# Miniprotein binders against q56419, part 186

Target 1, 326 residues: q56419
Amino acid sequence: MEGRTLEEVQEEVFKRHGVLVPKKELEDLAKALEEAGLLLTEKVEARLKEEEEKLKRERPMRLAGLSYPEGEREARAFLEAFRASYPGEGEEARVLLMPHLEPSRVPEVYGAALAALEKTPPPERIYLVGVAHRPLKEKAAALPVPFQTPFGPALPDLPALQALDALLPFELFNTPLAFREEHSLELPLFFLKGRFPEARVLPLLVARRSPELGEALKVVLRDFPGLLVLAVDLSHVGPRFGDTPLTRTLAEEARRRDLGFLERLAEGEPEAALAFLGANPTRIDGVEVVASLLPLLRERKGKVLAHRLDLEAPTLSAVGAGTLVL
Below, E stands for the ipSAE of ESMFold2; O stands for the ipSAE of OpenDDE; V2 stands for 0.75 times the mean of E and O plus 0.25 times the DockQ between their complexes.

## First folded at step 16 (miniprotein)

Design g_19 (at its last look DockQ between E and O 0.76; V2 from the best seeds 0.00; counts 0 for: pae O 4.3 > 1.5)
Fold by OpenDDE base, look of step 16:
Structure g_19 (fold): chain B 326 residues (1-326), chain A 105 residues (1-105)
Amino acid sequence: as target 1 above (326 residues)
Amino acid sequence: TEEERRFEALFKLAREYLREGYESGNPEILRFAIALFKMALEIAKRTGDPEREALVLWSLAAAYFDLGDKEEARKYAREALRIAEKEGIEDVIEWAEELLRELED
């Protein structure tokens, strides 16, 4: 988000909400943006250009030392602790749905993912599909560069990425800056790289449902087999998200929606899972990803390994997270 | 009104970034959310909508809390509480009081 112009902010507000905020009103934001280091000044523009150029070579860690340890030794201990937080055993995964929420909030859910990965033969490649929390130029995007982790770089599978690009009606390699700070890839990748150090990765982001992506991936997976990972969160409820404070009733509704969604996915009925959510009143994060990957999720039976609705007490709000193996 | 629509758009966008910032722990995202909330706050003040003002102030407090700035979080939470109490906005009173309790520990 660093370096958005006032025009870009204006455009984003317009695109998302259909409201044109006058530039003059946004100029009052300029000071705040400057203070935030977000105003596109010549200096910021130069920095962004430099960062974009760097993203042609690698994606550096952004959350090392914050969400996970930077050092490899500490990172391994971190993985072990998370695995220990889940008392169950995993199952072999061909498709893994896991969270991208701050790991410390839902350790046992990540632990369940690790448990599944323990039962999964090392894949040649991992298709890691995250949620674009920033705008993309297209419905989906990929960044075909190494992603830095405490365990070394996660290397891209260029042949598979190229094959995917060739099958899409849009340029897959778009919006590199959207990957710079995208946690929906970085956080799950930490766990995946830690477990499968030799696996190549296809880092993918979905901004809007793209049926084309699922169909293309279905074809690519025939020639380039691998583990499919959906890095998605579930319900977002409470005042932080525009609801009343978390009550028993609201929490039960969030859990019902989360589990109902996951259970239908576990039965191999992704369309039924989406239909079950309807207007998605509890704001399940992973809807656009699942909607994009329908061809890969159909008729695959699996198991829900973990679910948590994590309370943020200061804001009386909660976020759902789950681990599903297909 | 146009101002109300602007407020809602900015506030909604700010909440989206607050969510993202919260989930990721990314301080830059949180700072952007804060900037947008501040814009929304100015509209709420200008339009004389104390309910919207109190809600934005609480949102700012939450954002600063996520950012780890307890001082600013307390400041905005207290201001949210003040306005909410004055106007009888029970929800914001509860939220602000809860946040303030968490900020005292």
Scores: ipSAE 0.023, ipTM 0.385, lowest interface PAE 4.3, mean pLDDT 88
Fold by ESMFold2, look of step 16:
Structure g_19 (fold): chain B 326 residues (1-326), chain A 105 residues (1-105)
Amino acid sequence: as target 1 above (326 residues)
Amino acid sequence: TEEERRFEALFKLAREYLREGYESGNPEILRFAIALFKMALEIAKRTGDPEREALVLWSLAAAYFDLGDKEEARKYAREALRIAEKEGIEDVIEWAEELLRELED
């Protein structure tokens, strides 16, 4: 967020909450950021513009050395440690649901994803669908460029991306800067690229449910078969997320919601999974992605390989993560 | 009031960035959340709303906890606790005490 301008902050506040922060208050924010050691200067803004132009050609790693190792040998050892965290066997996946939560919080859930990939024939391409944490100009977006990883660049499947763009009622390649910090793609991609080094990628973000995306993807997948990955987290409960303190009752509710959602998906009933959540009181992160991809999830039966509600006692909060194969 | 609407917008946005920082481990996102919480804190102080003030102070403590800055986390958690005890905000008392217990060492 170093490169965000005051106007970008103002726009973000408006889009999320319907209030435009006056310029005077943004200038006070700039002073507060300076006091916090984050100064937005002309030099930072120029670097952001350069980064924006680079994003039109490639997406660099942002979390190397933070969430995973930067070097390839260390990165491979890291993958093996995660696989070892899950002692079970996987199942072949045509659709994989996996988390995007910091891997060290739920190591066996990522390990279960790796176990599924071990049983999965290497695909020509991976449709990687994450959750946009920044506003998009449309309901969904893609970035048709190489994504850097410690295992080399994950190359885009340009013909499949162009076919998808042509089928949508909006421009698919619409918000490059939204991908700059997007961990919902980067964290799962580390694991996927490590296991499928030859696969091309369609890096996709959903901001709001788009039935058009799911219908278009169903058509594209016929001509461009591959692995569909839903990179989503589950319940978010507790004071970190605007709830009252985590209790055993709230934790049990979050687990019930997570597992009920996953089980209905595993039975090929994605509409029932969404209906089960109703107003989504535990803030399951995957709802907008699942709602967009209904045509790809219907009647696909599978198995829940892992689930964890990761409890953080000091903050009385928890996040759920799961691994589902279809 | 318009000031209360701005508090809610800033606080909700700050929590979303805190969630992203928590999920990714990215310290730049956490620092941005902190800046937004500090703006919200000024509004809560100006409007004389101790429940909002205590909530924001605890949120700042959680953000600094994620950064590994134990001194700032302790500072904000203690201030949240002092206000919550004075005003009888039971949830924040519990939250602050739990976090401070981890920060005692």
Scores: ipSAE 0.395, ipTM 0.780, lowest interface PAE 3.4, mean pLDDT 87
ESMFold2 (binder alone), look of step 16: mean pLDDT 87; pTM 0.867

Design g_2 (at its last look DockQ between E and O 0.60; V2 from the best seeds 0.00; counts 0 for: pae E 8.4 > 1.5)
Fold by OpenDDE base, look of step 16:
Structure g_2 (fold): chain B 326 residues (1-326), chain A 105 residues (1-105)
Amino acid sequence: as target 1 above (326 residues)
Amino acid sequence: TEEERRFEWLFKYAREYLREGYESGNPEILRQAIELFKEALEIAKRTGDPEREALVLWYLAAAYLDLGDKEEARKYAREALRIAEKYGDEDVIEYAEELLWELED
């Protein structure tokens, strides 16, 4: 058959748009079209375009009622509980590194972030830089639309986003569908919006290290000052992530790498932090984000507020999370 | 082979989706991971690769665990164990036994 297989179409759509179309859906579409290949691709692309058009208006909550409460009252109680889980006091942050892991796994780490936010004057805008868990067309992307939260919509800072786009050698507003399900923005945004309801947001994703992003942001931050937030997790170890079962040795190595990474960032030495990780054998999530933001992290001294290596016992695996202020 | 390439692609992205689903708790992402793992499983069965089959079955068990479906998780973990024991995959045996132990009420 001269036409592309359903599998080829699925792979192509995934590569182009970062969206996995279920095989069953492709089969149903193929049956409806009585043709495979180009027509199927066109139909899929048309559907994806419709979804992109919806994302031009707003990004709806995906994890409300799952990872955090949907209702505002319950959401506020949730925030207070997380803050209470961290017994310490925070520090004022100009840069905040915080996790994007499911909050219930590392409550005290999110609590530490909230503690830092308590000591932080309300920013006019938040540069929220997450990790793209799906492919982007470019190294980084932004979605310039309201993000829904239980505390109301987080509104984009369009002037600052436009200024950033103008300084980048690539189109910043790419791969809108990658934002649809991206938890690395949604989860930290819950906490940020809850604490700073009036702050505008620049939701940014990094798929690959982009030094251009850091340089551009450094310029933009002069005219558009704000809080920089790195929403990143740390080590991912164990069978779930392709390692052997979590042993004392593996856990110690994960902690060593996590803390060594965070401590070097706290010293204002982000290049040393990256160099310390080398090939990143424990799969620290935030490497590409930090590598992209080097100009903004250099010479900034700060403090590690929290760290946890959270065990998932059934799979003998663990994920590291941390909170750092700069 | 084309089938091997397809398996590797499916298995790679199934694990990425599983990770994303685990980190977020998003059941839809987990369902997508499961779909990819199931297709990978069928390829492993057709190609007669028991090591890949056992490993995919363990990942399916993990994915169903993440969904909160302990029954299906147990089912796939048992099958992973069965295949792993049959072919002497010590790693998957350990993983499947641990998963089954944790899934026991």
Scores: ipSAE 0.562, ipTM 0.824, lowest interface PAE 1.0, mean pLDDT 91
Fold by ESMFold2, look of step 16:
Structure g_2 (fold): chain B 326 residues (1-326), chain A 105 residues (1-105)
Amino acid sequence: as target 1 above (326 residues)
Amino acid sequence: TEEERRFEWLFKYAREYLREGYESGNPEILRQAIELFKEALEIAKRTGDPEREALVLWYLAAAYLDLGDKEEARKYAREALRIAEKYGDEDVIEYAEELLWELED
């Protein structure tokens, strides 16, 4: 009961209905409700354990037929259409920042990423670092299994993942269920696997700033070189995210924050980029990833290829997305 | 109170699911957000909190719009407007009126 004693409930029932329910009957009801809840909890826990065991073998597509086509032929045509949405040329990337927002909302931003990949020699492996949308047991996590895509499975780079795990002060392979529905890996991976079908992947999530991860990755990248991808979105503003209604002023502030952040990263100044955001009033979700990876971003100069603040007037909300090469 | 704490939990989680559903375009996540908002709505009605009731109704309208269900979105936006007008919550009135205007065919 809501902080009321059984006696108080009993009295209220009597006042309203003229019936005195014995306290034992109220106690029996409470016990029965608890027992039923416990049984449902046990069934849910058993199902989650089953899902976790499946995730230890592979990570299936969850967004095929929703965000991108299921069939390989259609998926390749989809990639071509996205590349065509960005009329410019890319530049070679050693580090690529790209979004994880629904691709159809920001087609030219994903197209800019594809343009950068065109200029990038095929890497042996891709360090794909996304944002955990579900809690992790630690500050960061990986899932060392094949991730299914319409282009075939993206195979894990097990030696590089094991080397990374060995350098961290926590177990890297710590929360398989957090990967079950994680679109910040699945959406970018579609584009990356389509362009680099032979590359292995290190699928990584950051929940909270982990300086340890960045230091460890700097060591691992020396011995296992590859493409580093920060799969992050930028500002999140408006009522969908708990704000007051989106106004022209809030949208302009969000764009300014997004571009100022990206431009400082492009100058090789990631600490200045974070300082520029301050308390992060527009909720750029790339902050925890950038803050974790400082050793990999310092003094690395590059270029912002694209940006969009995706405005949706009916919802009075917006999300920013960008493409940055370093 | 326990009901106020339950409402805050539901409302927080529902908004997180709405955010993820919006970002991914995943309708199953949007439907889960809707179920959480519906439970929060019942608590707001039971506790007699019209500000919370109208706010949750607006979020339901946004969630149904993201799901592509304009009829349900319009229904909840109109209900939110009715309550906000009765109790004078101009923030919710603005949200509901703009959403209803966008939903007129």
Scores: ipSAE 0.012, ipTM 0.402, lowest interface PAE 8.4, mean pLDDT 85
ESMFold2 (binder alone), look of step 16: mean pLDDT 85; pTM 0.855

Design g_20 (at its last look DockQ between E and O 0.43; V2 from the best seeds 0.00; counts 0 for: pae E 5.6 > 1.5)
Fold by ESMFold2, look of step 16:
Structure g_20 (fold): chain B 326 residues (1-326), chain A 105 residues (1-105)
Amino acid sequence: as target 1 above (326 residues)
Amino acid sequence: TEEERLFEWLFKLAREYLREGYESGNPEILRLAIALFKEALEIAKRTGDPEREALVLWSLAAAYFDLGDKEEARKYAREALRIAEKEGDEDVIEYAEELLRELED
């Protein structure tokens, strides 16, 4: 509701969908959204403009004290605890797939990522590709500013970001506000910055699959080599996600979909991995990122280090997470 | 209907916030999801749609569980179970009762 009146929204819904929503329902919705800070009023618009200007200078921690400790000493202990939750050894990664969900829910999956980073030579830069949870003005976006972490700021790789922007048919730096609360970058970045404190970062979001992004990144990586990280989750099943209640059959299907997807990626067959999912009935979160990055994933073989489907009894729901090195 | 399309839009938006709140652990995002689900619940009740009502109730239970409000989570899960019992959905009843026992314990 980008500055639109309720009458304008009502007319747009009618024009687009052929249904006339009663004005009272729209009024009730507008009140609920305004109370939650989601409706664009003059005050909300002014606040968002202020937030956007701040984001042009830096991206602050939003999850410190919630998902990870704010203090550096405590944050290092947190990393060590997560590494210890995965008793295995890692493998060197040129491409790393890791989750972005709440770390405490899948500790050994993040631990496997840390194990892989232990075997990985320190990169000059990290291409961190997350999933946009808010709309972008284009298929993909970046935010070329420092991202704050308990380990200090993760500095942007401005030359690589500019090279990427120059190769795309759209402006890469297009939606700063989408980064304000984007956990798919912040949570993985905590682990990556903790392990590679000197690496610069290209913080990237994908909203919709973008073949042009993958082709451009293939070119940029030749001149600006680094670690490619796909910060994505896997299956989302159950009522938490607008689905039927979890049954044993649905949980098993979700595991099968997760593992089949990861295994095909590990064989260097990303098109086969996408085809395996079809309509994506278990809502694997990484599909749009993988589909964007096909040129970087083809013929690159590797290994699945970890997987968990995080089951929740009280919600009859589950989320899958995995760690893949290529 | 117009109300059913409003329900679908609200439920979809609430679901996006629930997922983001779950994955981030951010309680303000969870509270936004709860507010939107409550609006969707009132529509489902007005339209007399037990399948939609149950979906929203289970979603509210998930949101409150992640927020740490175990009693509200149980409340909404029990409401969803009452719908399954009234509709005679034996498979849902079996697993929901097992899972609710684990929460109460």
Scores: ipSAE 0.062, ipTM 0.559, lowest interface PAE 5.6, mean pLDDT 84
Fold by OpenDDE base, look of step 16:
Structure g_20 (fold): chain B 326 residues (1-326), chain A 105 residues (1-105)
Amino acid sequence: as target 1 above (326 residues)
Amino acid sequence: TEEERLFEWLFKLAREYLREGYESGNPEILRLAIALFKEALEIAKRTGDPEREALVLWSLAAAYFDLGDKEEARKYAREALRIAEKEGDEDVIEYAEELLRELED
């Protein structure tokens, strides 16, 4: 709000959202935004600028020691344990859909992904497409820097990233700050880097469906072949997500939508998968990613290897996770 | 109504911040979500919509839990449960009792 009156903000909110927010509520919101560091004060801007400058060099681990071990030896043991949690065998993947949820919540789903990766010849590069949980300036973005992992840095494929950028109608290298804490890339990347240490990576985020991204990637993949990874979660239901507590009915609906989505993807019918979700009332996370990658998912048949709707009991909320190979 | 539109906007925005706060681990974003939910709660109370009130209370419980404030989380969960009991939502009651037990540990 620096330089804007409450009236100007009120008008902007009204124009954008069609809601007239009372001045008192705007004041409270402004205060909360300020406290949250979301108001672009000079101090916040300076800090963000510094963080942005750091992201020009590398993306550090944020979840090391929290979601996965920081040390390489421990990290390898972690991978083995997750693989062991899935009793099945994998299949060779050209496209892998895997979760980005906290690994400890859905170990067998990550284990299924690892099983698939065991049957997959080491790719030269991995197109890792995550979900932007923060706003992007454009529909999609990339960060062309090394991502730190316990297995060493995941190095970007700059030639392939540049080729992709050249085919997009927008600047691909936008919103670097969105990558700073984005777990949708960090968590899957741990498993991918652990399995394929020599693979280059294209870390991509999708905020909104971008058909252009899918078409561009289809072209890029011809000259720069690699493994496509969709790092997406499925349903998000319960109080944390604005629902009532998880009930049997709500859980059944979430599972139905998750499995119905994955099964249609497994049949090579991504448009049918999207149509099946309709308004997406259980808030499947990966919708915008799948919608962006339609050209790469069409007519590819595969197999659902794992699915789980994981209950977080303290919030009576649940998140769906799945592993799909195409 | 204008109040209903305001409620829906506040609740939607609060839900987005709650998710972002949880996913980012940023407590300040969670506090922002809480502030917005509290405003939504006031509207729900004023309009006399117990369903919307309960919905907000459950979200507040989740938000406070994510902040690490189990006491406040329990408080809001109990208030939401009370509404569920009045409305006869047996499924919600059963799960809410389980939540309350987990919040006591």
Scores: ipSAE 0.444, ipTM 0.786, lowest interface PAE 1.0, mean pLDDT 88
ESMFold2 (binder alone), look of step 16: mean pLDDT 84; pTM 0.838

Design g_21 (at its last look DockQ between E and O 0.34; V2 from the best seeds 0.00; counts 0 for: pae E 5.5 > 1.5)
Fold by ESMFold2, look of step 16:
Parts: C-alpha cells; sequence; structure tokens
Structure g_21 (fold): chain B 326 residues (1-326), chain A 105 residues (1-105)
C-alpha cells in the first residue's frame, strides 16, 4: 500500500477521474489486494482504465428498467403515455429546454417536450447539452460514441463533433468516465431518440461556464444545422441539496425564480435571465449551461410550455422543471 | 483540520449523489449517498458540531424517504429536530413537525 488512507485514495481518484468509489468498495478491494499482494491504488487505477476503455466504444443504458422500460415496444408505449399527460399543443422548436429530472415526477413537463417535438421537423442532428454531475478535466466535454437506448443506438455526429473540437481552446473529448452515470444526457435522450430515431447526437456536458463553447457551437450550427436541447433542471431546495427543511417561503421563492428565469429566456434575454437569479439562491441547475450558450439564446423569442415545482416530496425538498421552446 | 476537510468533502459529494438519486429515481445512487452521509455523520458526532450533525441527519431522512423507508426517515428526522430545538428556530421547528406527521401517515 502507498501509506495513504482509504479516504485519501477515494478523494484522489475522484479528483483525477471524476468517479466516486465508496469507502466500502475500497475496503473490500483493500482486503482482496492484501490477499493478492497488489498495491491498492494501482488496482483501482487499472479498473478505472478498463471502464474508460469501454466508454470509448459505447455508452450503455444505466436507467433501463428503472426510469424507463428496457424493451422497445414498452418504451414506445411509455412515450405515448407521457405525451398524453400534456393536453396542449406544442410549438416548433429550434432550441428546446427540457428537464433531466426523473420523468415520473414531472410527467406533463416531459409531455410538453414531446408536444414540441411533434411540431418540430425531424433534425439531422441533435445538440444535447446536459449538466456534468462529475468533475470534467475541462469546462465542457463530449463523448463521441453510440449511446444505447431502447430504440437502438443514438449514433454520434462525428463530423460535427470534430468541427466543434477543432474550434475549442481545449480538447473536447476529455473525460469519458464522467459520462458513465450521467442521467442529464440519458433521460432526455430517451425521449429525443424515441421521437427522432434517425437523428445523430452530439452528447455534450457543461461543468463550468464556457463562453468558448457557445461561440464554437454558433459556428458549428451554421454548418451542421440541428436541434439544440438544453437538458437542465431549475431550482433545487431542501435537505436533498444540503439545506434545512423546505419552508413555505422557500418554495414560493423557488417557483418565482424558476418562472422569472424561464420568462426572460422566452423573451430572448438570456443575460437578463441570469441577472434575475443574482447569486442563484435556489440553485437553478441550468445557469452554467445558459451562461455558456448566450450567443445561441440571444434574440430568440419563444414560449414556456410547462413548469412544475415538484412538491411530490414537499415534506423536505423540491426541484423545479420546465419546458421552453425558442 | 483533517477531519473537518474530510467532512466537507463527504457532505458535498453525498449531496450530489442524493440529488442524482432523487432526480433519476435510481435506488443504488440513493444508497451510495446514504453511505457517504453516514460517514459524514460519524465525523460530525466526533467533532461535536451540532449544526453539521443536524444537517446530515435531515439529509439522511430525505434519502430514506426517497427509498420508501419511512421508519429510518422518521428516526433521522426526529433526531435532527431534537438538535434544532436547541437553536429555537420556530419556522424550522414548525415545518419539521409537519414533515414528521407526514411520515407517520
Amino acid sequence: as target 1 above (326 residues)
Amino acid sequence: TEEERRFEWLFKYAREYLREGYESGNPEILRLAIRLFKEALEIAKRTGDPEREALVLWSLAAAYFDLGDKEEARKYAREALRIAEKYGDEDVIEYAEELLRELED
């Protein structure tokens, strides 16, 4: 062993690779390595390297059978049920903002997204921009591999991804392990692939505000037109997020922040939307994505189709979700 | 201190996993968050920081509630409330009591 504690190993692995290995798993590994005479950190690094190599070939489903059905027939029926939960008509989207929250918690918000997709001509490609929940080596990342879905693989748009990479001041393909568990891409992709089975995908993550990404995407979208999807959630309040228990006042503030943010985006005023949030006291999840993509959001007017502050667990916490077409 | 630094690290990432588990509906991620919160709780108890202890206890209650384990959720919420009573924060106490009644039902 290198003389480091399990805690220090856990923290260093997370720092280097964006993967949190629970202490219990490290304890089990340490016991096995002691029996085999191997160094703990070398064994952990080898396993992570193996996972990384697998992700360079494809990204498998992680939430099939949990958040959506694994089989195609059942998955298509699932989409139909979600569309039915939103009784309204959609509007054509050139930019779609939709949630990545567990679909069963906000069914009409996902239904509104499906209604918008019904009115949207099938794109050749979809720019799917999610929120990195694991550290990235850079401000943003992509994974240029097929993402498995119940509707077949969502194939990457390699020419568009290569063009994007060439325009950035950093390597775009920088943190494969960060995509392993990333639901902010997987959950929206299920709905998008189900509706647009022939579209290729640019699976993108934002960890930190990246003005460079927005400027590069503006250029790439000119040459490779497609649907831009911001897969983001809104306010996050309560103990689930490290706060004290939800109060009525906090819930009212969260709803006000969500709607004010969405309304200003719908007016084509993304800088005003960000300014409205100030210090972001309700932790709207989409701010880093919106701040990165300003050139693509300015002057683009649209409509808020749906919003819910999910109080399905109102005893402790709440998360806001919305659907916006631009 | 080293234990204070470890607590901050554990709590930060436990919160991220708790949110991810809630948002995705994935019980394995929720259980991962619980394991990390339990490590953080042990540190908060050893270092005698009641504010941190209460915050972790509320987080554990939320995680168990999301898993459907009402007994564990109630246990942690009541312990957190006991600590909150020492602070005299009436708004928190009132809402926490409402939450406890919800878990009993």
Scores: ipSAE 0.101, ipTM 0.581, lowest interface PAE 5.5, mean pLDDT 85
Fold by OpenDDE base, look of step 16:
Structure g_21 (fold): chain B 326 residues (1-326), chain A 105 residues (1-105)
Amino acid sequence: as target 1 above (326 residues)
Amino acid sequence: TEEERRFEWLFKYAREYLREGYESGNPEILRLAIRLFKEALEIAKRTGDPEREALVLWSLAAAYFDLGDKEEARKYAREALRIAEKYGDEDVIEYAEELLRELED
């Protein structure tokens, strides 16, 4: 911190780590960051600028060969296997809530999403709303570039994105670096692109609840109809998330919260879903997304197709995932 | 107290960094989480709060696991288990033993 303003440190931390730390806490954190060697160097800044410039053209795959196959043929086989993991039939979706968790952890939940997509007429465009796991400059952001997938690039709907930007009180096209490694978009997009290869995409991230986003999208959807996809996970419990090891009691509470949240959404009562969570003690991931999209979720009745609380044994931690159609 | 407030702050941010580090795969963020947890741990020890101490130790175990350091992960998990055996629930003990087995494989 010597020679830097708190604002500069805040910006540095934000750029490097995607964390916006309050100024009052910045001094302590900055000291910790310095001691951790996490300060931005000129070299790191130059690299980040280069990456930002690349993101003006396209968003490359980051999880190809890791979370899903890189090759198209293998990727199609992957899709079929996931679809096969869900024995039920889907329903037509106007709104789809699906996970963004590592696919191998919750195959049947992704399978349920694929089943819903099979019953859904091919949309012209997909509004893909993910969770910003890195901070954004604004409450929400979009990246108006092609997203690479094994099925070819998912092309942005620029007219619809521009229409959305025009209706928001903030710049929608902010924080491009937040999209670089954001799996909450990449993983769902794999399944969506595989099913709807010709659909344009609006890749959106929500960091904080933005009622303005929901109202703006409601207007945009009139002129630019499409499928709305909420790419959100549910409860996050256990040591990785600052709890004790997963117990039966903790698992039951996580399931109760997840299902109670999803069921209220399925009833067309998103405000009741949020209220049900209260302080969100099991850390349902999708809260800020749902809170932002209330105008689009109200009075829409649907069905919970799948739910799983998946245990990661090595950390005794679990993550909830669900598929909901509206 | 000031120390309690400091603990809550440290633990909050450490938990956020642990999640972020895991999700991003960035080891530097994980190291930051570990640092903050270690400071929180020292506070918990000084204040004599075994519940908070165990909580931090479990998180440290997870952080080291995510960092790829299974040896340190086991160390902290064992220390957490020791506290759990003394102050914790039987369910936590059973699961902690399971964690240790998973860390040994």
Scores: ipSAE 0.506, ipTM 0.821, lowest interface PAE 0.9, mean pLDDT 87
ESMFold2 (binder alone), look of step 16: mean pLDDT 84; pTM 0.840

